# VH-VL binders against Small ribosomal subunit protein mS42, part 37

Target 1, 220 residues: Small ribosomal subunit protein mS42, of Schizosaccharomyces pombe (o74379)
Amino acid sequence: MSFQQRFARALDVGYKNFLSKDAVRNIFAYDNHLRGLVQKECKIHQTPYRVPSDLMVQSASDPARANLFNYSSQLVNHDFFFSGLISPERPSADADLGAINLKPGIDASFGSFGELKSQMVDVGNSVFGDGWLWLVYSPEKSLFSLLCTYNASNAFLWGTGFPKFRTNAIVPLLCVNLWQYAYLDDYGLNGKKMYITKWWDMINWTVVNNRFQATRIESL
Below, E stands for the ipSAE of ESMFold2; O stands for the ipSAE of OpenDDE; V2 stands for 0.75 times the mean of E and O plus 0.25 times the DockQ between their complexes.

## First folded at step 18 (VH-VL; framework fv_lacutamab)

Design o5 (from i2 with light chain T94Y; at its last look DockQ between E and O 0.82; V2 from the best seeds 0.82)
Fold by ESMFold2, look of step 18:
Structure o5 (fold): chain C 220 residues (1-220), chain A 120 residues (1-120), chain B 107 residues (1-107)
Amino acid sequence: as target 1 above (220 residues)
Amino acid sequence: QIQLVQSGSELKKPGASVKVSCKASGYTFTSYYMNWVRQAPGQGLEWIGWINTNTGNPTYAEDFKGRFVFSLDTSVSTAYLQISSLKAEDTAVYFCARDFRTSYGAFDIWGQGTTVTVSS
Amino acid sequence: DIQMTQSPSFLSASVGDRVTITCRASQSISSYLAWYQQKPGQPPKLLIYAASSLQSGVPDRFSGSGSGTDYTLTISSLQAEDVAVYYCQQSYRYPYTFGGGTKVEIK
């Protein structure tokens, strides 16, 4: 199912108290533009067109295909971000239920959900430039932590796609889009803190818990 | 219909023990933390602690550690508060309360309260 | 522990009046605040969670606002049925703590 089909209700009505339908439409128009750029890069490099997650992985270590990586990685990040939000289509009483399984680890890592919120708002607001803020889990350390990635970088390949070095992967659970196109329309340049604050209330903790429990992320 | 039904009022002497029950119905018991809150006569609300209904792991406010013990019987969707070595200052109404949204920590469903009276 | 200070402790107003109750936390609590109404002989009833979100089934004359350390419960037009004690509660950091309460009465 296409990205726009999966989020058709959000395109129609937006996310109440978070993003207007016009802001959502602008983000999705950019997503569609990036898909066109991916097709052009695949043609330039004689790379068969595939889903963005495959293209991201294939191009990660190839400097000649840096544009293909950047465009496909951003598409993957968009999907992860919107998939983690409470759906405007069929809001569920179950959206918070996954939090019960996450709470012991969140409390151990950050003190509380409230303290995690404070840290995400503060760290996210302090990011200079465009990028993404992630909640990640380290199986080796048995701890949750925050990770910033700049531009089109992502948490899915963190520690795996660097030359000369491979380490245990972290598990990305949640992200918020800190590129200006995500918040400028509704919040303005000075409204980044409010954008992150409003985003917090939209987190689908059941989706986050499913990502925490899964051996692999089904949508990625 | 979502309900928390608590056991009946208790009259105890100092030094005795009491065990208050809180039976949940109408929802999945293990999906929400259970909290205990007390209210002394004519006074405000005081959080005693919670129990993780999935793991049975309790957390107590510092002033309640020791004599106050939370437990569960998940087979009958019931939480318990046991208070040992009762003192006159333990005289209060004791409420169980469901944690509405685990990520927010607000209590949407409360038991009717159990009055525990400790007098010599 | 985070101390929650409510004011006023007692309030008397007429039906139709706008009523404002203030709750101040000893440190920032990032909108992790709930408001409860308690009538005599009853358990508390959740009115507001997350500082400003109205609980289902609560009349919209009740509203919550504030951020940081300072939070407000507003009753836009007091009704006779609103006679109760009102409590704020923070859930930002353990132990959860309640304000001292505000008793609201009709003149």
Scores: ipSAE 0.756, ipTM 0.894, lowest interface PAE 1.2, mean pLDDT 89
Fold by OpenDDE, look of step 18:
Structure o5 (fold): chain C 220 residues (1-220), chain A 120 residues (1-120), chain B 107 residues (1-107)
Amino acid sequence: as target 1 above (220 residues)
Amino acid sequence: QIQLVQSGSELKKPGASVKVSCKASGYTFTSYYMNWVRQAPGQGLEWIGWINTNTGNPTYAEDFKGRFVFSLDTSVSTAYLQISSLKAEDTAVYFCARDFRTSYGAFDIWGQGTTVTVSS
Amino acid sequence: DIQMTQSPSFLSASVGDRVTITCRASQSISSYLAWYQQKPGQPPKLLIYAASSLQSGVPDRFSGSGSGTDYTLTISSLQAEDVAVYYCQQSYRYPYTFGGGTKVEIK
């Protein structure tokens, strides 16, 4: 299911125990706004419109295309964030099946899933301003770690390049949106911690595991 | 039907060894960690440890390291708990329990329990 | 190790009563808390996981709440079949640990 399809469904039902329909609608509106801005920037820079991930990579090193980069990057982050979530209907615990392959590394890196949760909640809540919190994997170290990026920056470009360029520095596995618009509707100005707490239960660990395994295979 | 079926009651002398089996059915055995919990007579529950059913890697609580050994036979979806050098204080009902959500560590499916009695 | 203090150890109530069992962890466990019901001669049965999630097949008269160090199991209307020993369990950190249990009886 595409990001748009998932959003379409979420617009109708929201994410149970996480985001209301209204919250999702606002996020969706912002996403569409960003898409429009990307189109405008493409015209300004005489760049053919492409998928946000390609535009992000193309504009990343060009200060003159900073807006294009930011808008595209934010779209990529949105897609990555929502694609890592369970279905809006929260069908079953099947989404947790992927956790079994992650557990050894998570335990080694953080001590336990519980400790990882606590750290993500605390770190996320401590972030001042808009940004993203990532769980990333380092193939070289064989360890998981947390990474915080600000504004529209992301973990994909944190290393030596986009995943398409086989940067083995870090592999993003999941992220949580720490922008205020992501949680204000349902949780308010002081509800960031609760937002992240509820987000934890929405993680699709199968998707996370697939991302994890894909990187491992490529490194072999 | 998802279930865990354990081996029968055991009566052993101190110093002996016992091996308890836990056979899983109705689900993919290697997709869930298997936990072992014991309960002494009239006492509460005590977590012994778990085994990764996919890799076979066990983790033991500190108090159970040494004499307690987890193992698997994935071909028959069976987990084993072996206790060596049995002591009287090992007398208990031993349960295997499936980890329902690996990310949370709650046990949704339990074996019926195996009574191990250590007596002279 | 994380210590789980469960209270009360014993509870006697009438059918239809609201029953509350409390579990306190020695440190925050971030909702990594499960509740089990154990009847005589039977293995424990999972009631609640992740502090407040009702296990499938469990009557909705059972509910879990709490955060941080303090958690509660509530039976909104106690039934005769609810006579059992109840345990909380933390899975926040290894080793997993259980509360001491609460024996629930009917008056």
Scores: ipSAE 0.888, ipTM 0.947, lowest interface PAE 0.5, mean pLDDT 93
ESMFold2 (binder alone), look of step 18: mean pLDDT 94; pTM 0.954

## First folded at step 19 (VH-VL; framework fv_lacutamab)

Design u10 (from o4 with heavy chain S31N; at its last read DockQ between E and O 0.89; V2 from the best seeds 0.88)
Fold by OpenDDE, last read:
Structure u10 (fold): chain C 220 residues (1-220), chain A 120 residues (1-120), chain B 107 residues (1-107)
Amino acid sequence: as target 1 above (220 residues)
Amino acid sequence: QIQLVQSGSELKKPGASVKVSCKASGYTFTNYYMHWVRQAPGQGLEWIGWINTNTGNPTYAEDFKGRFVFSLDTSVSTAYLQISSLKAEDTAVYFCARDFRTSYGAFDIWGQGTTVTVSS
Amino acid sequence: DIQMTQSPSFLSASVGDRVTITCRASQSISSYLAWYQQKPGQPPKLLIYAASSLQSGVPDRFSGSGSGTDYTLTISSLQAEDVAVYYCQQSYRTPYTFGGGTKVEIK
């Protein structure tokens, strides 16, 4: 199933109280554009076309494939971002059921969901330039933390460690798109804070919990 | 029907103990935190604490640490509040309440309340 | 602890009147606020959560607004059945705390 097919309803109606259908359509248009660019880069580098996640990993350590990495990584980030949102097709009530399993860790790491929200809003709003803000989990430390990446970089690569830096394995749980195109249509140049604030209410904590639980199983 | 049913009124002497029960029905008990709130006669609401219905881990407000103990019997979807060394100041209606939005902390279902009277 | 200052403590209005109750937190609570209605001999009833979300089954004459430290419960047209004590509650961090309550009566 294509990205657009998976989020067909969002393209039709948008996300209530968060992103208009026009904003979503513009983002998805950009996503399609990136997909085209990935295909071009694959041809340039004589690399078979694969899913963006594979291409991202393959190109991450190759400076000559920087464009391929950036485009692929951004596609991965887009997918992860939208997959973490409450679907326009589902009631919001079910989206919170996953929170009960996350609360102990969130409380331990941030103090509360409220404090986590405040931190994400503030940190996200303080980020200059384009990037992504992530909530990540460290199985080794049993703690949650925030991670900011710039441009198309992502938290997935941080979890595996970069060749030059040994980082503890982290697992991305959710992210918010801090690229200007993500919020300009509905919120304007000064609307970044409000954008992140509204995004918080659209988080599907069931999805987040599933990601969290998957990590716990792997660590056992 | 989603509901919380609490045990009946209690009359106790100072120094005694009381255990209030809160039985849940109509929903999955372990999907929601259970909160305890009390209300002294003619007074406002006071949050006592919560219990994670999955793990059984309680959290208490500072003023309630020590004498107040939350517990569970998940087999019968029941939460318990035990108060030891009762004082006259503990006289109040005690409510259990379901947190239906864990990410925000709002109580949509309440027990009918249990009156605990502490008198010599 | 976060203190919730609720005002007014008492409110008397006529049926059909617009009623406003305010709650001020001692610090920003990022919309982690709920409103409850309590009638005599009954437990509190949830009206609003997340500062502005109307609870299912609650009449749309009830609405919540606000951000940061200041929040408001509004009854657009007060009805006889709305006679009760109303409470705000913050859940931004533990311990959760309630406002002092507002008693609403009909003239």
Scores: ipSAE 0.922, ipTM 0.967, lowest interface PAE 0.4, mean pLDDT 94
Fold by ESMFold2, fold request of step 20:
Structure u10 (fold): chain C 220 residues (1-220), chain A 120 residues (1-120), chain B 107 residues (1-107)
Amino acid sequence: as target 1 above (220 residues)
Amino acid sequence: QIQLVQSGSELKKPGASVKVSCKASGYTFTNYYMHWVRQAPGQGLEWIGWINTNTGNPTYAEDFKGRFVFSLDTSVSTAYLQISSLKAEDTAVYFCARDFRTSYGAFDIWGQGTTVTVSS
Amino acid sequence: DIQMTQSPSFLSASVGDRVTITCRASQSISSYLAWYQQKPGQPPKLLIYAASSLQSGVPDRFSGSGSGTDYTLTISSLQAEDVAVYYCQQSYRTPYTFGGGTKVEIK
């Protein structure tokens, strides 16, 4: 299914207490614009068109295709963000069931879910400029942590944008979009803290747990 | 019907032990933390701790470490609270409670309570 | 430990009155707060979780609000069946702690 088809209900009614349908529609219009830019960059650089995640990987080491990386990475980030939200189509308490598997590690890493919320709100609100805030897991350290990336940078690729992550792979589990277009419509420029606070209540912890469990069983 | 059914009231002398059971029905027992909360006669609520029903790992409030022990029998969907070396101040109603929102910590289903009375 | 200060400890009101119960935490708890109703001889009943989320099956005359350290439970139109003791509870950090309770009576 297309990205827009997968989120048709959210485009119709928004996310109650988080994002109005108009804000969702504006984000998806920008997402569609980026998809056009990806096609244009592929033509300019004689790169065969592929899904955004493939294009992101192909262009990551090529400075001449920096625009292709930025556009494709942002599309990947959009998908990860919206896929991690409680769907208005299936608004179920089952979204919290995965948290039982995450709680021991979250408690060990942050103290509690409440303390993680406080840290994500504080760190996210301290970001000056556009970017993304991530919950990540380090298999080597057996530890959850927060990662902030700027602009279209992401947590999926080693050594991109943040030199402090030059050890073993980190695995992104959750992100929140801190670009102004994500929160400006409903919250205004001064409303980033409230936007992150409202986002917290929309996290699908079952999706987060599925991402975490896939890391634990997947080996190279 | 989702419910927690606790064992019956107990009258004990100081120094004895008691084991309160809490049997769950109507839901998947290992999907939710189980908490224990007590209420002394005419008083408010006091959190004792929780047990992870998937792993069996307990956590206790500091005042309850040592004499208070949580355990499980997942084959019968039952949680237990054992209190050793009972004191008069342990006289209370003891509740088990299901935490239905692990990411928030809220108790949607409570047992009916078990009164433990400690007197000489 | 996070101390939960609840007020008033007692109130008496008429059917139909709006009543407000307050709960103050000794530090910010980021809306990690629940409200319970307890009638004599019964276990507590969850009314509100996450500071403002109404539990299923609870009448909409109950509402919760607040943030940071200061939280309120509001009963928009008190009913005879609302006679009970009300408790707030934080779940931000262990040990979980409860307020001292508010006894609500009909005069």
Scores: ipSAE 0.852, ipTM 0.936, lowest interface PAE 0.7, mean pLDDT 91
ESMFold2, look of step 19: ipSAE 0.835; ipTM 0.930
ESMFold2 (binder alone), look of step 19: mean pLDDT 94; pTM 0.960
OpenDDE, look of step 19: ipSAE 0.909; ipTM 0.962
ESMFold2, fold request of step 20: ipSAE 0.845, 0.844; ipTM 0.932, 0.933
ESMFold2 (binder alone), fold request of step 20: mean pLDDT 94, 94, 94; pTM 0.959, 0.959, 0.957
OpenDDE, fold request of step 20: ipSAE 0.915, 0.918, 0.920; ipTM 0.967, 0.966, 0.967
ESMFold2, last read: ipSAE 0.837, 0.835, 0.842; ipTM 0.932, 0.931, 0.931
ESMFold2 (binder alone), last read: mean pLDDT 94, 94, 94; pTM 0.960, 0.959, 0.959
OpenDDE, last read: ipSAE 0.920, 0.917; ipTM 0.966, 0.967

Design u7 (from o4 with heavy chain T102V; at its last look DockQ between E and O 0.87; V2 from the best seeds 0.86)
Fold by ESMFold2, look of step 19:
Structure u7 (fold): chain C 220 residues (1-220), chain A 120 residues (1-120), chain B 107 residues (1-107)
Amino acid sequence: as target 1 above (220 residues)
Amino acid sequence: QIQLVQSGSELKKPGASVKVSCKASGYTFTSYYMHWVRQAPGQGLEWIGWINTNTGNPTYAEDFKGRFVFSLDTSVSTAYLQISSLKAEDTAVYFCARDFRVSYGAFDIWGQGTTVTVSS
Amino acid sequence: DIQMTQSPSFLSASVGDRVTITCRASQSISSYLAWYQQKPGQPPKLLIYAASSLQSGVPDRFSGSGSGTDYTLTISSLQAEDVAVYYCQQSYRTPYTFGGGTKVEIK
């Protein structure tokens, strides 16, 4: 299924109490634009068009293909962000069922889900400029933590410069889009704190837990 | 259909022990934390702690550490509160309560309560 | 520990009146706040979670609002069946704590 088809209901009705359908449509229009830019960059560099995650990795070590990296990385981040939200088609109670497995680690890392919320809101609101806020897990520390990435950078590839490399030092579990295009339409320039606050209630903790459990099974 | 059914009232002497049961039905027991809350006669609500129904690991409020012990029997979807060395001030109604979304910490289903009376 | 100060402790109002109950936390609790109704001889019943989310099956005359340290439960039009004690509860940090309760009666 295409990205648009996977989120057709959200495009139709938005996310209640979080993002209007017009805001969702604008984000997805930008996503479509980036997909066009990826195709153009692939032609320029004679790179076969592939899924954005492959293109992101392939271009990560090549400064001449920085545009391809930025566009493909942002597409990866969009997918991760929307895939982590409670679908308009699924009740919020079912989205929380995975949280029981996360709670011991969340409590150990942050004190509570409430304290994690406070930290995500405070850290996210303090980001000056465009970027992403991530919840990540460190297998070595057995702890969750927060990570900010700027612009199109992401948590799947550690390092803010080139070359970038895939790492297992942290495992991304969740992100929120802090680019102005994500929140400006519904919240305004001064509404970033409220946007992150409303986003908190849209987290699909079952998806977060599935991402977490996939790492634990692999490393066992 | 979703309910928590607690064991009956208890009359005990100081120094005795009591074990309150809380049997869950109508939902997946191990998907939700179980909390214990007490209410002394004519008074408000006091949180005792929770137990992780998936791992069996308890957490207690500081004032309840030592004499208050949570346990589970997941084969019969039952949580237990055991209180040892009972004191007169332990006289209260004891509730079990389900945390319906552990990311929020709100209790949507409560047991009917078990009255524990500690009297000489 | 986070202290929850609930006011008023008691109120008496007529059927149809708008009733407000306030709850103040000793520190910010980031909307990790629930409201319960307790009738005599019964366990508490969840009305509101996450400060403003109405529990399913609860009449829409009940609403919750607030942020930070200050939270409010509102009954837009008091009904005879709303006679109860109302409690707020924070879940931001252990130990979870309840307000002292507000007893609501019909005049």
Scores: ipSAE 0.806, ipTM 0.919, lowest interface PAE 1.0, mean pLDDT 90
Fold by OpenDDE, look of step 19:
Structure u7 (fold): chain C 220 residues (1-220), chain A 120 residues (1-120), chain B 107 residues (1-107)
Amino acid sequence: as target 1 above (220 residues)
Amino acid sequence: QIQLVQSGSELKKPGASVKVSCKASGYTFTSYYMHWVRQAPGQGLEWIGWINTNTGNPTYAEDFKGRFVFSLDTSVSTAYLQISSLKAEDTAVYFCARDFRVSYGAFDIWGQGTTVTVSS
Amino acid sequence: DIQMTQSPSFLSASVGDRVTITCRASQSISSYLAWYQQKPGQPPKLLIYAASSLQSGVPDRFSGSGSGTDYTLTISSLQAEDVAVYYCQQSYRTPYTFGGGTKVEIK
């Protein structure tokens, strides 16, 4: 299932109390544009078209493929971002069920969910320029932390032992899009803080927990 | 029907112990934190602590550490509050409450309360 | 600990009146605030969570607002059945703490 198909409902109704349908449509239009650009770059580099995640990994270490990396990485980020959101209609159902498994680690790392929210809002709001704010988990440290990446870079590259970054393996759990196009339509130039605040309420903690649990299983 | 049913009223002497039960029904017990709150006669609400119903790990407010102990029997979807070395000031209605939004900490389902009276 | 100052402690109004209860936290709590209604002999009932989210089944005459340290519960049109004590509760940080309560009565 394509990204657009997976989130077709969002195109119709938006995300209640977070992103209007128009804002979502604009973001998805950009996503489609990026996909086109990826295809173009694949042709240029005589690389078969693959899923963005594969293309991202393959192009990450090649300066000549910087565009391919950026476009594919941004697509990965988009997918990860939207996949972490609750349903557009915001059913009060099971979105928070995953939180019970995350709470001990979050409390240990940040003090509380509230404190985590506060930090994400503040840090996100303080970021100048385009980028992404991530909640990541370090299996080695058994701690959660925040990571900010700029432009189309993402936290996935950090976990794979990218030679340039001697960082311990981290696992991305969620992210918020800090690119201006992500929030300008609904929140305006000064609405970044509110955007992140509203985003917080849209997090699907079940999805986050699944991502968290997956990493723990792999480490066993 | 989602509900929490607590054990009946208790009358105890100072120095005694009491164990209050809170039985959950209608939902997955281990998917929600359980909180304990007390209310002294004519007074406001006071948060005692919570227990992770999945792991059994309790957290207590500082004022309640030592004499107050949370426990679980997940086989019967029941949470317990034990108070040891009871004091007169422990006289209150004790509530269990489900945290339906763990990420926010809001209590949507409450037990009916258990009155614990400590008197000589 | 985060202190929650609730005001007023007592409120008397007529049926149909707009009623507002305020809760101030000793520090910012980032909308980690819930409002509860408690009637005599009953446990508290959740009205609002996350500062402004109306709990399912609660009449829409109840609303919550606020941010940072200041929060309000509003009853747009007070009804006879709304006679109760109302509490705010912060869950931003442990220990969770409640406001002192507001007793609402009908004139």
Scores: ipSAE 0.907, ipTM 0.960, lowest interface PAE 0.4, mean pLDDT 94
ESMFold2 (binder alone), look of step 19: mean pLDDT 94; pTM 0.960

